# VHH binders against o13842: the designs that were tried, part 12

Target 1, 320 residues: o13842
Amino acid sequence: MYETRDLTGNAGKPVDTNPWPNNSKIAVSFVVNYEEGGERSLLYEDEGFETFLTEAGLMPFPNRPVRERSIESCFEYGSRCGFWRILNLFKKHKVPFTCWAIGQAVEKNPVVVGAMEEAGCEVGSHSHRWINYEGVPPETEYEHIKKSVQAIQKASPSNSAPRSWYTGRASLNTRKLVCQVYKDLGLPQPFDSDEYNDDYPYWVADPLASKPGAEDDKGLLIVPYTLEVNDMKYAVAPGFCNSDDFYTYARDAFDVLYEEGLEGAPKMMTIGLHCRLTGRPGRFRGLQKLMEHITSKEGVWVATREQIAQAWSAKHPYKA

## First folded at step 4 (VHH)

Design p19 (framework vhh_7d4b_2)
Fold by ESMFold2-Fast, scan of step 4:
Structure p19 (fold): chain B 320 residues (1-320), chain A 125 residues (1-125)
Amino acid sequence: as target 1 above (320 residues)
Amino acid sequence: QVQLVESGGGVVQPGRSLRLSCAASGFTFSSYAMGWYRQAPGKQRELVASISTSGGSTNYADSVKGRFTISRDNSKNTMYLQMNSLKPEDTAVYYCAKLSGYYRSPSDWTAFDYWGQGTQVTVSS
């Protein structure tokens, strides 16, 4: 895996066949990260507490192996308030999102999975813990992947295993381990989102094949994610200062891709959200404006990542 | 998991009526446009009728316009196809389908997924 880097992609050309249903000009993937309860804490036997992607920068925290209740409560806002505010917006507009659900977070609040399914949203896996998997032993990561899939399926009223996968801070072993776990559990191969390099889905060789292009190579579909149109920039400098910064940036990205679609190159767009960030009322205003802008346009397909993957595969099957 | 269960098929004489029902579960029914497809022996499946999320917009194949009426009851998670003035050429397996994602224009409703198991309609004299 990763023996070469593909710098060419589609060489700036549009795909030969419109991949989206009803000749849609753009597929829009809203993603909600459900991470609260899976972050680092001494309560979970980690080496310390987590500050990443929170308001922690407003308070000085000594680097000590302790629990910090102030920062824990900032995470808890996501589960207690932000998730429900975001879900209600999508229900009001009758459009779905895909969730990157941390397995441990789901175990601690399984009701969110049923709520998302009832709303027509997809629950994908974000592995078991919200940690960096680089340096984690492969056997430990395998068990985390397995626990994540099983936790989501157990919480699902329809008993559905996650079809989409995103780790974020993945190891070089993650993709192969994910495919192995799904095979070992008798589940269909997942759609992998641990790439940020294109505005189209694309195929790679199956990591479990004997070699790329062999008879057993059925491919693996990549559905790219984003760190660019992502509310994490509220917490990472130089970032977004207010809701209009997020709205204006995301709107402009949508408009560019939508215009390219109108000119014969329909693409996908991803918008990344976090329950404890955009779920805060001041930031949430930007999401409301973005939703109104996107839903005001004709030929826009707001879809789950599973739906996007299926539409792409139907028009662009794997060729070894 | 998405489930669509068709019912109401059967054998009828030409000129008679049938009402098909589709019971939906495993998703928020009111958030999706819905449709009915049919497949006659040796032919590809074709869309015969579609309906918007609210029921305010419908579309029909030319072969069934004026004879078939699609409707939905979002409180019961059920979609219907009222088939009047049935003809022998209406003989087919009828499938319930849901549209994935958000579509602004109901006139574009032609692509669907999550097909049901189907219900047989036979029009014979």
Scores: ipSAE 0.000, ipTM 0.186, lowest interface PAE 15.9, mean pLDDT 87

Design p2 (framework vhh_7d4b_2)
Fold by ESMFold2-Fast, scan of step 4:
Structure p2 (fold): chain B 320 residues (1-320), chain A 123 residues (1-123)
Amino acid sequence: as target 1 above (320 residues)
Amino acid sequence: QVQLVESGGGVVQPGRSLRLSCAASGFTFSRYAMGWYRQAPGKQRELVASISTSGGSTNYADSVKGRFTISRDNSKNTMYLQMNSLKPEDTAVYYCAKLSGYYRSEDWTFDYWGQGTQVTVSS
């Protein structure tokens, strides 16, 4: 129906050469999703409202095409309070994160891009709208990708286009369209994070190549993401009840990967965060404890996704 | 390929000034924090100064605070170290460095250094 999936990967074998600087035992990627102002709402000419990944799920709402102030304010907490609380924690610990920013959210609050760059953090793209792109016409999705890249670059004091790409609810056309937009804008190819299937970066065939392995196939780097170590579980099954649930789960995942690194198989780990979820004070305590735990260990490299992609590519370049 | 090229070193009298330059290529300079290290013969390498991606935040070693100023020009992919009131103790090879990430809270890791430029403070 479409392209075949690779079920083998590295067949459980460690990489031959440690890709991380200073022989680090693990690379840790913190991802902050900046989505507030990009969600489905009548304010943005959509036909209804969005409750996904908010406390609004605790209240019964009629499913009607109206504005809901309670839901709007739940998203606004992320941009008004949660983002700044999270940013200040990373600044205090002097560790970076990668932000995946929704283009429309950036247009409505561009100051966040400059704040992230000043803190040494990377700004990547989370497409233009926080919606499901399945069924969106390719020409419409192309324009959304282009608008997202341009909105982030315009808000950037360094005039930097995003290098990391994550859609989340991607269409079958998304990867090819992203590569096409970057080519058409004269930008270097981004790293794609719309995969959840490995603890290492890896290469796939260039979607713009005439066919896999052809002369024009320059590869595309995948830097995998996580739905597992992700604060979205405060709002969706299997669920986190309190900050200790998040902390304990994330700590255990870190400890397993760190121990594998000590035994000669250094990997990467991603922690997914949302401004309106972990940015709430009660949930935020779990992130503080996790940060202290991770930074207490020797041989840990906390890095942006662009830094991880560059380190990986230097030691493990694409083979067509 | 990541390439960092230092220049501006030399021999200078105590109390004088020098400005070091670092020309960067092979990566998106504006997206990385940068720093200057120095190493005197028989001593460990010391981080002298660091600068954020935008240039809005800077840090200095206590030994050079108030005398040295780090800056960057992202349009030219160049970083600078203005060294004032130089002392014999500042004699070292100075290295430009690109930040690779953070090792621990309060720790910094730089994964690439240039070839270095010699600074000698003496008659």
Scores: ipSAE 0.000, ipTM 0.286, lowest interface PAE 12.2, mean pLDDT 87

Design p20 (framework vhh_7d4b_2)
Fold by ESMFold2-Fast, scan of step 4:
Structure p20 (fold): chain B 320 residues (1-320), chain A 124 residues (1-124)
Amino acid sequence: as target 1 above (320 residues)
Amino acid sequence: QVQLVESGGGVVQPGRSLRLSCAASGFTFSYYAMGWYRQAPGKQRELVASISTSGGSTNYADSVKGRFTISRDNSKNTMYLQMNSLKPEDTAVYYCAKISGYYKSGSEYEFDYWGQGTQVTVSS
C-alpha cells in the first residue's frame, strides 16, 4: 500500500481543467467532527479517561484508571450545546458541511444524523471509536468500520450509508480494511480523507486490486483533510488563544487559495471543527466571522466533501 | 456531457395540479443535489425547490411552500416536482438544475447546469 511515498504530487502545476462547478475559484469544505460519546472511558472498558482536545489540559488529573466526570462533561458540552450552535449557524447561512461522525457517538445520540441530513449536510464516518487504531488487530478494526457504517445508516432518515471516510489516527491497515468493508456490504467505494498532503483531490490505486494499474484497479479517490486550519489548535500547540487567532489564520489560508484560484489555479480548502471546541461561545465567534468572510466572496463554492469528490471525478477521472 | 430533459408542463386552470419530471443523463445523478428553477416573462430566475442527493432534505421558496413537493428516484435518474393548487402567478418556464453547494448570488460566473425548460401556464 505504502511501499513508496509520493513526494512529487502534481509538481506544483495547476490542473488542466477547473474541477469545480460554475467556474468557481475555490471549493470550501467545512468539517464538523462529532466525537462526543466515542472517547476513551471506563464505561466502554477502556483503560482510562480521555483528555485529548478538551479543556482538561488546564487541570491536573491523576494518572489512574478512573472515570473523570468533569472531563466527561466537557465532551458532553459538544453534543448538548456545541453541535446545535454550529448546525444553526450553517442553517442560517444555508451552507452545508461534512460531518466526521464516530459510530459509537451516533449510537448514543442518533438524532444528530437526522438533524444534519435535514440541514443538507453530509454525514461521513470517523470510524466507530475515537481512539488510535495503530496496533488494533485488523479483525477488530474491520468490525469497528462495519459498526460505524451501520450505525450511521440506521440513524439516517434516508437510510444513507456514509460516502466519505476519515479515521484520523489510522493504522497502515485502515485504508484497505475500509475498502473491504464497503465491498462486503455492497456499498460504493468511499472517498478517503486520511491524508493531509495536498490542496486537490487525487487518485491512488485501489487497495483491493490485484496490483496497481491492473484491469481490476478502479482507483480510490483521496480528498485531503487538514490539521492546520483546525480548531484543535485551541487545545493543542502551537495554539489559538482566542477566536481572532482562529479567524485570522483560517481567513489568511482562504485568501491565499482564493487568490490562486483567481490567477487560474482553483483548489480546495478544508476547515476542521469540533463541537466541544468551536461550539463554545467565545471560540464560536471566530467561526461566525469566517463564515461571513467566505460567503461574502464571489466565485466561492461551499460544498460537502462528497460533492467535491464527485466534481473532481467528473473532470479528472482515474487513469489506471 | 450533462443532459437534463424536463417534461410535464402544459396549460392548466387555476387550482389544478401538474407533475414535472426531469430525466438526467451524462453524469452520476445520485451524486448531485437537484433543484427546480422558474423564470416568468420579465422577471428574474428563482429557485422554487431543491432536494439533497438522497432525497432526505428538501427546501422550498416561500411562494410555493405547502403547494409544491419535490422528490427524486435515483434508480431512474429522475427528479419530480408535484405542483398543487396552481395559481396564475406560477406561470413560468420551469428548469431542472444540477445544484452543488453554496454560491454567492450575483457572481460573474455561470450558474450550475439547467435543462432547456418546460412551460407551465396557469390561465382560464
Scores: ipSAE 0.016, ipTM 0.339, lowest interface PAE 7.0, mean pLDDT 87

Design p3 (framework vhh_7d4b_2)
Fold by ESMFold2-Fast, scan of step 4:
Structure p3 (fold): chain B 320 residues (1-320), chain A 123 residues (1-123)
Amino acid sequence: as target 1 above (320 residues)
Amino acid sequence: QVQLVESGGGVVQPGRSLRLSCAASGFTFSWYAMGWYRQAPGKQRELVASISTSGGSTNYADSVKGRFTISRDNSKNTMYLQMNSLKPEDTAVYYCAKLSGYYRSSDSTFDYWGQGTQVTVSS
């Protein structure tokens, strides 16, 4: 599947001068990662505890297979407080987001799915556990993907399965396994966001096709994600020190893409958020400022990833 | 120019079924979430069902869950509401609505409503 890398893309050319509805100059995707309760813990029979992307990462903890209640409570802030603070902001501005929901986290707090549906937001899948899937056996990863989809659907008041997929720390088997699970469950093929390589959606060959370009190849739509405009930088070097760092960086990225859109090359932009990071009051101020900035501009479309995928595929259907 | 035209309303006895249709034109139908609102006499307008752009996700008000089914055909620019096991409490004018994401442009869209179609459930 990954035997060759596409280093060319569109060779710097505008793909479409008017790809978005209402002559919009930029499509903006806000993403909220809902991961709390899916992280590594001895409580879940993992080999150790998790510190990644928490304030507790700088505290001295034993390098032993134990539970660390302080760290667990840092994750719990995301589900107890941060998610609701973020959701309320989006409801206030009447703009949607797409959620990357970890299946196990949803199983432990299913009320969040109904709340997102009530607010008009999209619930996508972030696989079952918040772990690195490299080295996980394909059979085990298949079951995780299936459990994730079913957990989200079960928690959904409307019994809706997720249309968008993002693993993050994916294996080389992930894309094919995701497509296989969706097929086996009788669900429409998902939109895959496990790429960071472009500012446009684009097509790849269907992983389940006999070969690229064959009669059975109906394509798979990629909707790229971001590690650049992502609040994980509050916890990871080179880092954001305060809410103004996040705001200034995200604003500048938006302004560049928006200006390119005004000049005839409209694109999409993604902003990645975590409930326990940006959901903290001091960091949250940066998101409030960013929302004000983005919603103040003419020609901006704030949409779910499903809406962006559908708009793109309508104008740019797959060509084998 | 956005146009939404509802049809299929009428008078039915409790326990019976009706199917509402909404024909959409003047916009790219497949790019917008759609919904059905209703307004009973002396009540505020409420959203009873919504459907995502692809039809892969649906949502229902508690009062209609299990009885109503929303669907769409993007190739025909049409949305439907299948109403089963109708109750007198379902009596209302039903409105087709375009439920869009946030648009910010000089010719930006806002949510649009059809003219409505009357549904009366009476013995």
Scores: ipSAE 0.000, ipTM 0.228, lowest interface PAE 11.2, mean pLDDT 87

Design p4 (framework vhh_7d4b_2)
Fold by ESMFold2-Fast, scan of step 4:
Structure p4 (fold): chain B 320 residues (1-320), chain A 123 residues (1-123)
Amino acid sequence: as target 1 above (320 residues)
Amino acid sequence: QVQLVESGGGVVQPGRSLRLSCAASGFTFSSYAMGWYRQAPGKQRELVASISTSGGSTNYADSVKGRFTISRDNSKNTMYLQMNSLKPEDTAVYYCAKLSGWYRSSDYTFDYWGQGTQVTVSS
């Protein structure tokens, strides 16, 4: 697995001049990360408190194995306020998003899954905990993947298992383990988003196949994610200072891809959001502006990642 | 290959009921919002009712609110439209549609349409 790196892709050429429904020039994937309650804490028997991706990153904290209530409450803002503010915006515009839902966060606040389904959004899996899975034993990661899928399905009023998968801080075992769990649970193979390397979906060999290209190789569809057009930059260098920084950057990325689509090279674009970051009122203004900009354009398709994956695979089925 | 097959249409007297069914195949039915459109002679197609992926949210045209009920059974890949208190104005060909995503134009809110089923309400 990962024995070679594909540095070429499609060599800069359009893969398809009309890949999207209704002659759309760009497919736009808004992603909402629902992580609140899955972060590191002594309350969850972790070795320390979380320091990543909140306003609390700017505060001095002791290097001790203690609970930090300031950090916990910053995460709680996401589930208590930010998620609902973001969901209401998408409901107002009748625009769907895909959620990367942490299984443990869903277990602690299952009402968010039903709310997203009622709004026409997709609930995908973000594994069970918001941690780095590198160095986690494969058997432990397998159980986390299984718990995540089951937690989301249990919280779903339609009993739907997540079709899209994103770990983020994945191990080299993650892709194979995810496919194995889905197979063991009798579920259709998921769409994998743990890649950042392209602006359209693409196929890789099925990690459960006897070897790449064998008769048992049914492929695995990759739907690339983003760390570039992502509100995490409000908390991480090189950084966004204000809502206009996020808006201007995301708008420019959209405009470039949209213009390429108009010129015969339609692609997909992903925008990554966090409930406790963009869900804060000052940052939220940038998302409102971006929504207005994107929805003002002709030939734009705003879709869940599952819808994008299905449209792509219908035109480009796997060939071993 | 995506297929949508409507059934349940017919000729009925005003005030009666009909139940339309849409059998879907060739895609993951539970992942898509679905809708019913109708087109009467000399009129543009209109969205009558729509239903979310889970069935948790529904929308209806003002002309049918309180009379029509849309539902779905994801285990059977089937969507339904229960039509009560039918009026002559409900006479149209009814189309099952797969609705996905958002488009600026309302005309682009559907991917695929069935062949349609005729509903005639006349005395």
Scores: ipSAE 0.233, ipTM 0.696, lowest interface PAE 2.9, mean pLDDT 89

Design p5 (framework vhh_7d4b_2)
Fold by ESMFold2-Fast, scan of step 4:
Structure p5 (fold): chain B 320 residues (1-320), chain A 123 residues (1-123)
Amino acid sequence: as target 1 above (320 residues)
Amino acid sequence: QVQLVESGGGVVQPGRSLRLSCAASGFTFSSYAMGWYRQAPGKQRELVASISTSGGSTNYADSVKGRFTISRDNSKNTMYLQMNSLKPEDTAVYYCAKLSGFYTSSDWTFDYWGQGTQVTVSS
């Protein structure tokens, strides 16, 4: 996979036709990462505890393979409080989001899937565990992908399998393995979000095709994600210190893309959120302000990633 | 290939009830929020009611709140609008719509519209 890199994309040219419904000037994708219960822990037979993307930096921790209850409770805030605070905001505004749901986290708290479906949100897959898949054997990663899809579908009142996929810390084998699992389960190919390289969806060759451009190559749609407009910066230096830092940064990114849309180049924008980070009251204020700002502008379409993928595909079908 | 077929309209007297149905095909019905629009001659289209993918969340226009009830049956790929206490101002063509996200424009539209079903409330 990835034998060559596409450094050109669309060479700075806008798309020929507006891909978004209602002549919208921008498509906005809010993403909520539901990871709590999927992180590394001795409870799950891992070699240690997890500190990444938590308030762990405020506390000293021993360098030993033990359970750290303080950190466990920081993750639990996301599932107990932060998720519900975020969901309620989107429900009040009648705005959907896409969830990157960790399969193991869903298994431990399946009620969140039904709650998101009730709110009109999309539940996508974030693989089974919140870990780095580099160095994980392909057979093990295959089983994790399969478990995540099945866990989400089982928790879904509508029996819906996730249509959108995001691993994050993916291996070079991940994309092909994801496509293989979906094929083996008899599911339509997912929309892949494990790229950060554009403000538009775009097509790549089907990883399962005999070769790029072959008769069996039906393409794979990439819907790019973001680490840039992402609340992980509350936990990563140089980062965000307060809710206004997040709000100002995200607002400016939205304004630039929205203005480009007004000038004839409508694009998509993604905003990444974590239940235990932005779900905290002080940080949550920034999301409330951003929601008000985005929904105050004419010609904005806020949609799930599946809806964005479908709109793009309708105007820009795969050509082998 | 998306198809939406409305039925159940008609002519009724004020205070009566009608139940509209929308049969959907050509897409995974259970994965989309659905809604009912209406348009009277010389007026803008109005979103009357909307329903989430599973049916647990519903929204209504202030003009119909308390009188209309939207519901869906995902096993039958069908959506319904129960209209009670009908008023002359409810007279319009009612359209079933497949909803895609949230729009901020005053000219909000949906990906797909049905053919519509006429509701006339007159004495």
Scores: ipSAE 0.196, ipTM 0.673, lowest interface PAE 2.9, mean pLDDT 88

Design p6 (framework vhh_7d4b_2)
Fold by ESMFold2-Fast, scan of step 4:
Structure p6 (fold): chain B 320 residues (1-320), chain A 123 residues (1-123)
Amino acid sequence: as target 1 above (320 residues)
Amino acid sequence: QVQLVESGGGVVQPGRSLRLSCAASGFTFSKYAMGWYRQAPGKQRELVASISTSGGSTNYADSVKGRFTISRDNSKNTMYLQMNSLKPEDTAVYYCAKDSGYYRSSDYTFDYWGQGTQVTVSS
């Protein structure tokens, strides 16, 4: 890596001041990735089709740039069925969550943003396309970021621009480009979730500052994500075979962080979900059991990522 | 309208058992976590047991672990608390509670409460 990495973080120390409201022992972030319609496909003038994070990997396919109806329909399950099943669960429990939406997916099914807002969901951006941005020219990535923000805001009944940012397969330019787009559009700086390295939010230098620690350095808040407690492991090794595998793993992760919170070290936990994966009935059972487990505990704060970012920054403001 | 009705309380000698029931109506019972709270004279209210929507996960206060068992029957819209090896310090009004389905805190996780049922353990 060309980028300098912080290997120290908080040096194993608990946070001195509990950032969560009402002395909550853990903040829990449910994230729903809304990606369907943004994947690689000849339908969208890409050079090939996408099989990553789908059941399509269980079928043989031609190794050439063609349209594949099976793959297309696997993604469509997410927008047609899985999203609505997951949304209904959160609505019935009145549990807040964050959706990271791909701009192109929103353009092809804008009704989902209104449904997210009605359910008390925060709508964040997952960039414009569900692709790897490594090697994409900076000017092209800039336009993708801009299109994503504008597509989400246009589909929003409240005319809200996304405050939370997650690319996933980010380039070395992504963080700076995101901050630049938000500045150019006159929008408040977003919270960045393209890190997997901690159980707390933390600050980095503003990528638009003249240099780290300079007078113009207002910081950038990182709200870490997870590849560990994530239903993508149904499709990627080391993986989950059944709903009990996901449930047991996620439950144990929650229990450990919750116990640390009871011992005076409150943290955050993220659970990553995909409409076409956990939205399938058999896998969905694991999410139902997990939500029941998490919501049965005292002192648990289930919140949007924006609420978590606001609570953290209020108690731990940036220091240049 | 949410309604929770407790039953099964009474006066018992130390070491004996009671089973409390909570009959729920006015909401989709199977979609909400449920709990039992108690409040003794001169003490703060405490959560003694809670149960997930399916009954697959349960939690107990340290004071009752190994003695009390919470369960539910979603087909009957009913929750139970089996109380074994009762002690004088278990004397309290026991309340059935329905989860809020939203933000949780240590003090006010549950948003609806029944009228309570008195449990008295005395010699």
Scores: ipSAE 0.000, ipTM 0.110, lowest interface PAE 20.3, mean pLDDT 87

Design p7 (framework vhh_7d4b_2)
Fold by ESMFold2-Fast, scan of step 4:
Structure p7 (fold): chain B 320 residues (1-320), chain A 123 residues (1-123)
Amino acid sequence: as target 1 above (320 residues)
Amino acid sequence: QVQLVESGGGVVQPGRSLRLSCAASGFTFRSYAMGWYRQAPGKQRELVASISSSGGSTNYADSVKGRFTISRDNSKNTMYLQMNSLKPEDTAVYYCAKDSGWYRTSDETFDYWGQGTQVTVSS
């Protein structure tokens, strides 16, 4: 029924002492979550409005079947201002990011996909709606996955389907449904980022295989994400109060992993960002400082998650 | 229906160069990893070069490293193999191949091959 959990991983040992290109000591993944226009709202025929991960989440609002214009405008800041501020920073530093885009948000503002491609950034899928998929019927979730993939591909000037998958609030069916949708659409299997349990990519059995280790099991690559080095903590207690809180926390995480890399255990690091959170000018200062810190160090590889997946799988192909 | 059409083969003298091309159709080319296989008379087909869907990762067999370069143009649905410093032992039929995935390239993941193009290296 349910996958067991692997509590051991590599038992604290380095998986590879030189996993990254050009003898890099750390791979750094910046993730921009593009969610604005996909959140719960009466405007989108939901039963109420969203309070999660906005300034409004810190205020006493009853959740009721009405529109809240203050909350709607908080989300709109992400698409109107925050996304562009973040994109311009990455363009200035000439480093890429991975964007995980909500399909409905892309449908409502497709210009962002072209802007990301122009900047050399990866566009992955964050499913169709920014909701909790636990309890959603599998057939409904299947259609959401399909709509998300098609919305991103339609908005892409290069007509590229997303190769990276992240739901966040995933159901127990999500991983298998994602693989099934990609197979049904004639697309190659994506890699999955709905895990928070390691600082390395790793393989799991293909959810569509007849059984783990069977001849049809080609594996599925996991590229882990983070809820810890994530600007969501500006909106979640006990979180970040100011840009220096985010900066010092993220900098310290980078420094620890970078030092471990110098000592023979190079890893990957992810920084999670939201357009309406870090895209605000006061919070944005922390990202500017972090970018300067990270790009000032030698042996640092700032890469898309797709590039990390390619580099890892080339050195560590799946073994059933 | 997947179609892979190789071109650019021929007869060359040792030390010369050839560029093979593979025109792909019937699938979303930019979404799949690609590779070049070769098969010499009386030998098994072997993977000599592979390239990820974006072109960001390439791999080569030890026998061709430093001499062969694989590349792709996703806007033209075309893959190339630049073969330099050719040796008589490079004589084989060269096959364009499509992987079932976009980023890993191992023998068991390739799912389609073209008809092949002959490369002969002799004096």
Scores: ipSAE 0.026, ipTM 0.532, lowest interface PAE 6.5, mean pLDDT 90

